VHH binders against RNA polymerase II C-terminal domain phosphatase-like 3 (CPL3). Designs and how they scored, part 17

Target 1, 181 residues: RNA polymerase II C-terminal domain phosphatase-like 3 (CPL3), of Arabidopsis thaliana (Mouse-ear cress) (q8ll04r923to1103)
Amino acid sequence: FASQKLSLVLDIDHTLLNSAKFNEVESRHEEILRKKEEQDREKPYRHLFRFLHMGMWTKLRPGIWNFLEKASKLYELHLYTMGNKLYATEMAKLLDPKGVLFNGRVISKGDDGDPLDGDERVPKSKDLEGVMGMESSVVIIDDSVRVWPQHKMNLIAVERYLYFPCSRRQFGLLGPSLLEL
Short names: E, the ipSAE of ESMFold2; O, the ipSAE of OpenDDE; V2, 0.75 times the mean of E and O plus 0.25 times the DockQ between their complexes.

## First folded at step 12 (VHH; framework vhh_gocatamig_d2)

Design W1 (from U1 with E104R; at its last look DockQ between E and O 0.66; V2 from the best seeds 0.00; counts 0 for: pae E 7.6 > 2)
Fold by OpenDDE, look of step 12:
Structure W1 (fold): chain B 181 residues (1-181), chain A 120 residues (1-120)
Amino acid sequence: as target 1 above (181 residues)
Amino acid sequence: EVQLVESGGGLVQPGGSLTLSCAASGFTFSDYWLAWYRQAPGKKRELVAGIYSGGSTVYMDSVKGRFTISRDNAKNSVYLQMNSLRAEDTAVYYCARVESSYGRGFTDYWGQGTLVTVSS
């Protein structure tokens, strides 16, 4: 019998990567990003993407490729996002170009919204619905602890990855962004 | 005010075809992703197809090869061509706007829906 792997649930936004809509990026930063992205294309592992089809910049957290490779050997990997399935689909493709890491194990919550739902900026709680196996066998990596009220014991909190200035502003943070450094 | 108005639903026999239309207003249409959702009786609403601002498309597995989502920015409209319809495609179909701000895509506006019934 093959040993059953533990499940690793990975938050996407501000955990594995940071994305910004084109119009959320200032013109002065756009030029810098374009140059950086051009340079990034020459690297064996890319971390900066300009997705014209989505109208979005995406920056992967440094070390993400090595992390995913190592984690996949030890865990059954799951992606989790508060974004909708359209967003999750593209991010999953980005993080798993060969489709071997997650194999459709992607949870997106942004499709569950009701038109009468409150402020979309207020994060909703997450749960492990849809994750196979016992809860005791699940490890969660997320930048936000408060969104996991029922699974705090499963959670490894990580520092938020905020690459874009707009993301820093979103969290009320002052000072230069990683893009600006 | 943002508005999405669906049309084109109706009764169709298995194997038949329908084209749904959604007319949008109140926002810069070309800047947004769009999607079709459906909700069958007693089931949760689910994404059927999506189209990004750049025109790329996504489909749920059950409709791949049968449904086609498209958009016409000049007409502020999104369409869902449904071919080879099946009984399990019976649902209320909703047009939706997807906002890609805040570092992720999320649905922020829905139409009132149009009923599609596939029955012999």
Scores: ipSAE 0.828, ipTM 0.911, lowest interface PAE 0.6, mean pLDDT 93
Fold by ESMFold2, look of step 12:
Structure W1 (fold): chain B 181 residues (1-181), chain A 120 residues (1-120)
Amino acid sequence: as target 1 above (181 residues)
Amino acid sequence: EVQLVESGGGLVQPGGSLTLSCAASGFTFSDYWLAWYRQAPGKKRELVAGIYSGGSTVYMDSVKGRFTISRDNAKNSVYLQMNSLRAEDTAVYYCARVESSYGRGFTDYWGQGTLVTVSS
């Protein structure tokens, strides 16, 4: 059946969650993360995950489960990431364990490489070219405004979610991360 | 120096099988995700299959159930077993190293590719 809902495009990294590789997490922080993960397991809805097979920690933004439930009733949900397909698939499974929210509407732009010149080209901006839906029919939630030059009227900008210390360093920020608070 | 060297491509009849191999060097193999991509003439390169450092896998829809990706960390090698080959599988197949630092994943190194041709 065709859907008449507006589309909601959700950026993943630093918008809905924050991820960090094991080798970018200091030993003292790993100790804290292990304790927090054990406590989190006892809750009905988890927010902190240790993915041994991926070599990553992932922390979900507070309130995400309630947000996704409510948003799915108002919008047709899409995930958008500049990450590659492998990462996008795993984060979609994490955010939608029952498979009822996104129905395969996962956009990964990190697969736009060109092996003919020997290097993968990475787009400098985000757009919805090749995505189902018109610009006037879509709402975008993202932590980065500058990456959406053609869609500013559709964008709801949110505060960047930086849980891990390495993510703060990635953006040149000093001081404690949310993990350290 | 990071190197990825594919082998095992060739001409195969429809319904046939082929095993691609990729020998890796110049990095700590067990710490990285590996993938096979393919590019048919006039088409964009597309992910065929990926394998995480822990051994879990992902596949594009059209190859699921026919192709199997695997890795051997002792040999620094990743493989793609291709069964029930179809004409649409004709492409140059590339081995790739995937970096996923800080939740941003990029394929940062590519092999030279190995040609797979499926024709009668």
Scores: ipSAE 0.014, ipTM 0.438, lowest interface PAE 7.6, mean pLDDT 80
ESMFold2 (binder alone), look of step 12: mean pLDDT 83; pTM 0.830

Design W2 (from U1 with G54Y; at its last look DockQ between E and O 0.75; V2 from the best seeds 0.00; counts 0 for: pae E 4.6 > 2, grease 26.8 > 24.2)
Fold by ESMFold2, look of step 12:
Structure W2 (fold): chain B 181 residues (1-181), chain A 120 residues (1-120)
Amino acid sequence: as target 1 above (181 residues)
Amino acid sequence: EVQLVESGGGLVQPGGSLTLSCAASGFTFSDYWLAWYRQAPGKKRELVAGIYSYGSTVYMDSVKGRFTISRDNAKNSVYLQMNSLRAEDTAVYYCARVESSYGEGFTDYWGQGTLVTVSS
C-alpha cells in the first residue's frame, strides 16, 4: 500500500565535502580562504564555511545542494562516517539545516569499540551491520571502494574531493589541491 | 603519556546530582575536543556530551537539559554536571579525547572510567 524509497548511504568526508583544521592550513592559504568565504556569503547557496567553534574550514563539493534536493525525492537519505558523533552532528547540521533530509539517519562509527594501545581507531572497513538490514535495497556513494568489502555491488565510487593542500598530503598525492588551482 | 583520569562517581538516589571530573595530561589540552561517554552493563558505549576546542557543546537527547559539560583549560579539566539523575543513567562514565585532524573526528584516547549508580 504505502510506497517506500530505497536507501541512499552517503559518506561525508572527501565525498560530499572536505574539511581542514585551522592549524592544518598555511597562513598564505588562510588569507585566500577568508576572502573566498566573504564572497561566498553573498551567494544564495553557500559552499565555504569557517567554523570558529570547531576550529575548521569546510568546503562543500560543487553541486551538493542540487544533488541532495533531487536525491531526497528518490531515496531515504543516510549519512555515514567513520568519525564520532561530535563531528557527524555538526556536518549533518551543515548539510541539512532544516532537518528535513536525514531525519536522524546519521551513522557514526567513531564512538564504537573500546580502544587499546594501537587499536584506538575505529574499524578500517565499513559495513551496514545493525542498520535495518539494508543490503539488497541500498545504494552507497563513497570515495573509497576498498572500505566496503561486503557491499561492493551496491557502491557507486566517486573521485575524492580534495580541496585543501593538507588533504592531498594525507593521501600522499603530489601536485596542487583545488584551493591552489 | 596521554592520561585522562575520571573522578566523582558514586551511588546517588533518583533525582539527585553528581559532578564528574576528568584531569587531563600529556597533551595540549586546549587543542582538542573532549567528550563524556557512558557504558551501561550489557550495552555498547555511547556518547553523552561533547565540548569543542572553542567551547560549543553537544548532548545526546536523553540528557539534554539535565547534564552540562564544561571545560577549564587552565586546569586541564573537563566536567560533567549531572542533575535529575535517573536509573537509566547508571553506567561507567568515560572521559575521552577527540582528534579532529584529517577532516573527521576520532575518539582516540579514553579514561579508565568512573562508576555512577542511580538506585533507591
Scores: ipSAE 0.219, ipTM 0.653, lowest interface PAE 4.6, mean pLDDT 83
Fold by OpenDDE, look of step 12:
Structure W2 (fold): chain B 181 residues (1-181), chain A 120 residues (1-120)
Amino acid sequence: as target 1 above (181 residues)
Amino acid sequence: EVQLVESGGGLVQPGGSLTLSCAASGFTFSDYWLAWYRQAPGKKRELVAGIYSYGSTVYMDSVKGRFTISRDNAKNSVYLQMNSLRAEDTAVYYCARVESSYGEGFTDYWGQGTLVTVSS
């Protein structure tokens, strides 16, 4: 019997990567980012991206490529985001340019609901609906424990990855950002 | 006040074509992503097509090659050209604004929707 792989559910934002809109980045940081991104383009594995079509910067968590490679051997990988499919689609392409890691296993919660419902940005809970397999065979990696009220036992909480100053401000954090270090 | 107003829905035969339009107002149109969603009776709302700030597009698999989303920033409008329509395309279609807050996209405003019925 081919041993069925466990499922690994991966949050995107503040877990695997951090993104910021162009207008959320100060002018002084933009120049730094441009230089860093230019240097990053010459590396075999890139971690900093300037997405003109989306109007945003994206920074991948250090070690992400090695992590995904190793994890893919042990787990069936799933992406999970509270954002909509527009965001999820591009991030999936970024994290899996060949389409071999996730193979369409991307869940986006921002597309659910009724148009008559309130603000789609209101924090909602995550669940394992759409994830194949038994719940007992699922491992979740996420920076936020509170969004998984029914699956705390499956959850490995990780430290938030906050690269951009605006992301630190979002969480009320003082001090310099990783960009500034 | 942010407003999105859809138009162009109606009854069409299978294989037919429709063009939906959405007129936006009350915000800087060019700064936002736009999307078309649809909701069929008894089904969940789903993303049909999206368009980013500089024109890149996303489509659900079932409409690829048949539907085309486009935007005209000068007219504050987004469009959905629907060709080769099928019965399963029957739904209320909604125009939506997508806010990419902190890099993550969230739909924050919806139009009232326009009904598309594909039937022989």
Scores: ipSAE 0.667, ipTM 0.847, lowest interface PAE 0.7, mean pLDDT 92
ESMFold2 (binder alone), look of step 12: mean pLDDT 82; pTM 0.820

Design W3 (from U1 with S100Y; at its last look DockQ between E and O 0.55; V2 from the best seeds 0.00; counts 0 for: pae E 5.2 > 2, grease 25.6 > 24.2)
Fold by OpenDDE, look of step 12:
Structure W3 (fold): chain B 181 residues (1-181), chain A 120 residues (1-120)
Amino acid sequence: as target 1 above (181 residues)
Amino acid sequence: EVQLVESGGGLVQPGGSLTLSCAASGFTFSDYWLAWYRQAPGKKRELVAGIYSGGSTVYMDSVKGRFTISRDNAKNSVYLQMNSLRAEDTAVYYCARVEYSYGEGFTDYWGQGTLVTVSS
């Protein structure tokens, strides 16, 4: 029989990785990124990606591969994003190239709603609807506590991963970005 | 002003085919992701197919192999070719513009929708 595993719900953006649109990256940083990405391609485990088809850069949080490997042994892994399925699908492929970690357990809240509803960009709250198992057996990792109003006790808040300058600006942070360091 | 106008919906028998079209205006079409969503009566709206700015595509599992999304940047149009239609494909189909914002993709504009009814 299969062993019982706890469920681990993982946020994507600013938790596992940081993404930026091409047009959100300054020219001076683009050259640096290209060089870094070229070097990264030679590594057995990549962390920096240039996605031409999506028009964006994605940087994975350091240690993510080791984390996912260890977590998968203890937890049934779920991805949870406020974005839509288009983005979530690509990030899931990136984080799980062989499809063994998440196996379709990807929740994207951006696909919900009525066309007559308000702005789709307005942040909504997350919940565990769609996550199988008892709520008491769920652990949530997210950089944002506010999005989990009903599940604060399940939540492990982590420091935001902000690699790109535009992401630092989003949160009103001054000083150099990780890209610039 | 951003506008998305769907066309091509209608009544079709099971096993039949339809092609939906969406004409876009009011923005640089080639810079955006486009998508088709659908909403059946009493169900949540769901992504059917998406196409990225670079042309890569995503499909919901139930339509893979049957539906094809494509875009024509010269015509500012996105299409959904639907083959082997089933009763469960009955829904209002919406064209949508997808905006990437701060690491997440959001649909920021919708068309009015076009009804697709699959019935014998």
Scores: ipSAE 0.290, ipTM 0.685, lowest interface PAE 1.9, mean pLDDT 90
Fold by ESMFold2, look of step 12:
Structure W3 (fold): chain B 181 residues (1-181), chain A 120 residues (1-120)
Amino acid sequence: as target 1 above (181 residues)
Amino acid sequence: EVQLVESGGGLVQPGGSLTLSCAASGFTFSDYWLAWYRQAPGKKRELVAGIYSGGSTVYMDSVKGRFTISRDNAKNSVYLQMNSLRAEDTAVYYCARVEYSYGEGFTDYWGQGTLVTVSS
């Protein structure tokens, strides 16, 4: 018998973190974010990042570092996102600065398309056929149930992480975001 | 209307060079990430090189040191300088405007592509 860990497949956006483009952030909120980022840089485990080269803010979900540390001892970790490959690559580096958690197990929509075979704007579902484990050997964590039509027995659905006001608007929600609280 | 128009493709011998250009219109060019993708017969479309809005670049391993992506925000243009071309570089090359993705849907816009053929 070969000894193998179970696989844990993790969504990125609204599951582990929340991102906002610079042009989606109002000036008053940008001022608040810059102050919070300065304070956050002094902490041993950072949760708020200003990525000038990408034009983007990223806020990590509270508890993520402890979660990843513990999960990596129990599971073979995978990232699986509908996001583009450029973004997915940068977020993987952010979540795994030592390169020891995911070891290239990152799937993005750049890996799932052929422009000759379809409309680039049509959403696609996620499917585990690209992951080496069997369905019975995998756990999935994702905020979006609808993207997993064939793997619901493996899915742990989590509440969306919506830190930025623009993210709440994206989902049609009223009231203050976590940044505003 | 977003438009991306590639040019500069053609037939070239192994070891040769080509410069691909992409003229963009219909959006605030400096705010977006740009990329070159390619698709060879029988293969999935793959990212070749990307350039972020802030100017940092990314390359696939097989083209590092041979290809250079650049952008000129004043001309709304992105370029791919391809040197030391190999037969494996034969593909249709696509210019893309990359929308930041947030876990939902496809957000990339593509040009129509320009064919690069590397053969003796």
Scores: ipSAE 0.161, ipTM 0.599, lowest interface PAE 5.2, mean pLDDT 82
ESMFold2 (binder alone), look of step 12: mean pLDDT 81; pTM 0.810

Design W4 (from U1 with V58Y; at its last look DockQ between E and O 0.01; V2 from the best seeds 0.00; counts 0 for: pae E 16.8 > 2, placed apart)
Fold by ESMFold2, look of step 12:
Structure W4 (fold): chain B 181 residues (1-181), chain A 120 residues (1-120)
Amino acid sequence: as target 1 above (181 residues)
Amino acid sequence: EVQLVESGGGLVQPGGSLTLSCAASGFTFSDYWLAWYRQAPGKKRELVAGIYSGGSTYYMDSVKGRFTISRDNAKNSVYLQMNSLRAEDTAVYYCARVESSYGEGFTDYWGQGTLVTVSS
């Protein structure tokens, strides 16, 4: 009609949430996480999840529920992940259990490797080719700037969300994680 | 060292059934998510079914109710039971390992594939 919403593309990992496999979490931290998860279940909006079927813990960034509600009124929301569709499907269900925020606008790139002759397991950079049509009509929120070489003008970079100790080590950071504080 | 070896592909008539098998070696099988992908001629590869380390399953919409993925951790094997096959199911099917470290779920190894042809 006369006006169309802008598109907002949201990276998942380290932008909206942080995940860790069960075997990446030490026993002492697992005990803490189980207690926190039980307490979190009693709150109106949950932020800590134990996913037995995936073998993973997931912690949502503080303020995410209010952010998604407000953003959905202003933007057409899209999820973007370098993960595969198995992961993307579960994270989309977590962030949008009623299916009203993203409505199938979930981009997962982790399946794009060439099974016959591929040296690349996962794409090293992100792009919107084949989606959106025109990059000037979108805003991108991501914790990593250098992965968007073709869309830097549309990118709002945010601080990485690193809740689990293993995630801090992944990025070579010293000191306690948010779980440990 | 990581190996995924598919078997069970072949030519079947529409409405027929096949069971695909994938024997895995060179890694701790129970720690990983496993998946079946397929690629038809001229089309991009697509995820058909997946099974998480905890045993829950995923299916693409067009195969729900017809295909069943399962795993046997004692035999390091993953299976795809395909029933009520249609011409559109014709493709090379790949067994795949999914690494879920740090939460992203990346497919990091594929087998060589097994051809399934559904034709009269």
Scores: ipSAE 0.450, ipTM 0.791, lowest interface PAE 2.5, mean pLDDT 85
Fold by OpenDDE, look of step 12:
Structure W4 (fold): chain B 181 residues (1-181), chain A 120 residues (1-120)
Amino acid sequence: as target 1 above (181 residues)
Amino acid sequence: EVQLVESGGGLVQPGGSLTLSCAASGFTFSDYWLAWYRQAPGKKRELVAGIYSGGSTYYMDSVKGRFTISRDNAKNSVYLQMNSLRAEDTAVYYCARVESSYGEGFTDYWGQGTLVTVSS
């Protein structure tokens, strides 16, 4: 019998990457980003993207490509985000341009709910529904522990990746952003 | 105040076509992603199609090749052209605004919905 791989569930935003809407970026930073992105296009592995179709910047966490490559050999990879499926779909394409890493194993929660149910923006919890295999065989990587109330034992908490100033502000953090460093 | 108002729903035979319209107001339309959702009786709401601010589109697999989402920024409107309709397409269709702030994006406003019934 072929050994069954463990499942690795990966959060997207603030874990693997950081995105910012165009209007969330100050003019002074936009010029810096444009120059950096132009330089990044010349690299074999890109980490900074200006997505005109989405109206946002996306910065991948350093080491992301090496991480995904190594992880894919050991784990069945899953993406899991609280965000909208529209966002998740594009990020999945970004992280897996050939479709070999995740193969459609992308879970997004932002589309769930009832229009008549309260505030759709209220943070929800994550669970392993939709992830194949035993729960005991699942490893979760996420910057947010609170969203996994029933699966804390599966969770490897990582430091939030906050590249953009607006993301730091979102979490009430002072000081310069990674963009500004 | 943000408003989304759907229209165009109705009864249609299998194989027929409908065009849904959504008129938006109360926000800078061109800056937002728009989407159509649907909810069939006893089923969970699902994303049918989406259109990003730049005009790129998303479709759920079951409607690819049959449905077309489009937007007219000058009219603050988003449309869903539905062709080759099937019984399983029967649902209340909702127009929605997607806020992409802070990355993940959330649907923050919904229309009241328009009923599409596909039946012989």
Scores: ipSAE 0.846, ipTM 0.923, lowest interface PAE 0.6, mean pLDDT 93
ESMFold2 (binder alone), look of step 12: mean pLDDT 81; pTM 0.818
ESMFold2, look of step 13: ipSAE 0.000; ipTM 0.131
ESMFold2 (binder alone), look of step 13: mean pLDDT 81; pTM 0.817
OpenDDE, look of step 13: ipSAE 0.725; ipTM 0.871

Design W5 (from U1 with E104M; at its last look DockQ between E and O 0.02; V2 from the best seeds 0.00; counts 0 for: pae E 16.9 > 2, placed apart)
Fold by ESMFold2, look of step 12:
Structure W5 (fold): chain B 181 residues (1-181), chain A 120 residues (1-120)
Amino acid sequence: as target 1 above (181 residues)
Amino acid sequence: EVQLVESGGGLVQPGGSLTLSCAASGFTFSDYWLAWYRQAPGKKRELVAGIYSGGSTVYMDSVKGRFTISRDNAKNSVYLQMNSLRAEDTAVYYCARVESSYGMGFTDYWGQGTLVTVSS
């Protein structure tokens, strides 16, 4: 233990950020998002991104940059997504532009050809089986408690981050999304 | 004790109409948001329409202008009027209760479902 930090496994979608495909965003919201993205570019740390090659908008959870900095001092950070490798790679670059937080500790459970965010992937549960580097004690942060049947004692559940209207509808929730507020 | 019982499903031709009903019991109906969801075989369950306790409504894009959700608090019932039905509307339709504590909506109870088939 004395030579090794605890591992912190961070779920990506709805925990650290929310992504929406271009075809899931209504035209009226697209105009708003483009204006917000242009304003966001002028800030020290960005929170809103448009990825043309993935056809996707991504909004980072507020406070993410300070959280990652502080967490990296206490834990060995790992990213986890049910999305495919392209998505996982792009989100890791987004969250770690200097390449100093994760150092390749990015777990993607989606196959090539699956949806980017993994919503359609089967099976729908998460585990750390077969993941190299998980021989130490682990803490998991995820918005979905039921998806970790084998690791419930290690899980810190957080409120689901739902910025885009389409994401609220996909979880079957009524009421406005954060973009609409 | 919470019960949601759907009825009104059946076979209908394209362009036809159906009214789905959901009778609720075991809770203070007027305090809750209500919703209709649907699930076609091999597909995800999806929100079709919702109605807030104050009467405001929301709809998925593909049913706007064709479907109307309504509630009757005196009868503890929620309805889905479905007009201009299409083959793609074929699914099992579920009535759902949505708790709105602190402005957050959580679907916590489901009915058994009623089958709507739109064919030919």
Scores: ipSAE 0.000, ipTM 0.186, lowest interface PAE 16.9, mean pLDDT 79
Fold by OpenDDE, look of step 12:
Structure W5 (fold): chain B 181 residues (1-181), chain A 120 residues (1-120)
Amino acid sequence: as target 1 above (181 residues)
Amino acid sequence: EVQLVESGGGLVQPGGSLTLSCAASGFTFSDYWLAWYRQAPGKKRELVAGIYSGGSTVYMDSVKGRFTISRDNAKNSVYLQMNSLRAEDTAVYYCARVESSYGMGFTDYWGQGTLVTVSS
């Protein structure tokens, strides 16, 4: 019998990557990003993307490709995002262009709200509903501990990846962003 | 004030077609992604189709080849052409605005919905 792999649940935003809407990027940084992205296109593994169809920049965390490759050998990989399926779909394609890593194992919470309810931007909690297997066989990687109130024992908290200045502002952080360094 | 108003729902026989329309107002339409969701009785709301600001589209697997989402920025409208309708397509269909701020896409506004009933 093939040994069952443990499940690895991966948060997307501020964990594997950082994204910013075009209008959230200052003009001075846009030029820098364009130059960097142009250079990045020449690399065998890209980390910076300008998605015209989505109207956003996306920067992958350094080492992400090596991480995903190694993790896929040991774990059944799952993506988890508080975003909606439109966002999750594109990020999944980005992180898994051949569809072999996640194979549709993508959970998005942004579509679960009641249209009659208030602001959909209200922070919600995550759970392992939809993740196959026993809870004891699940490892979670996420930058946010508070969103996993019932699964803290499964959680490996990682440092937030904040590449864009707007993301630092979102979390009330001062000083230069990784983009600016 | 942001508003989304759906229209075009109704009763249709299996195999029939409907076109849903959503008229948007109160925001810069061209800057946003748009989506159609549906909610069947006793089921969770689900994404049917989405269209990004650049015009690319996404569909749930069950509607691929049958449904087409499109947008007209000049009219501040998004449409859902539904062909080869099935009984399982019966649901309230909602138009939604998707905000891409804060590093992710999320739905922040919904229409009131329009009922689509597919029955013989």
Scores: ipSAE 0.831, ipTM 0.912, lowest interface PAE 0.6, mean pLDDT 93
ESMFold2 (binder alone), look of step 12: mean pLDDT 82; pTM 0.825

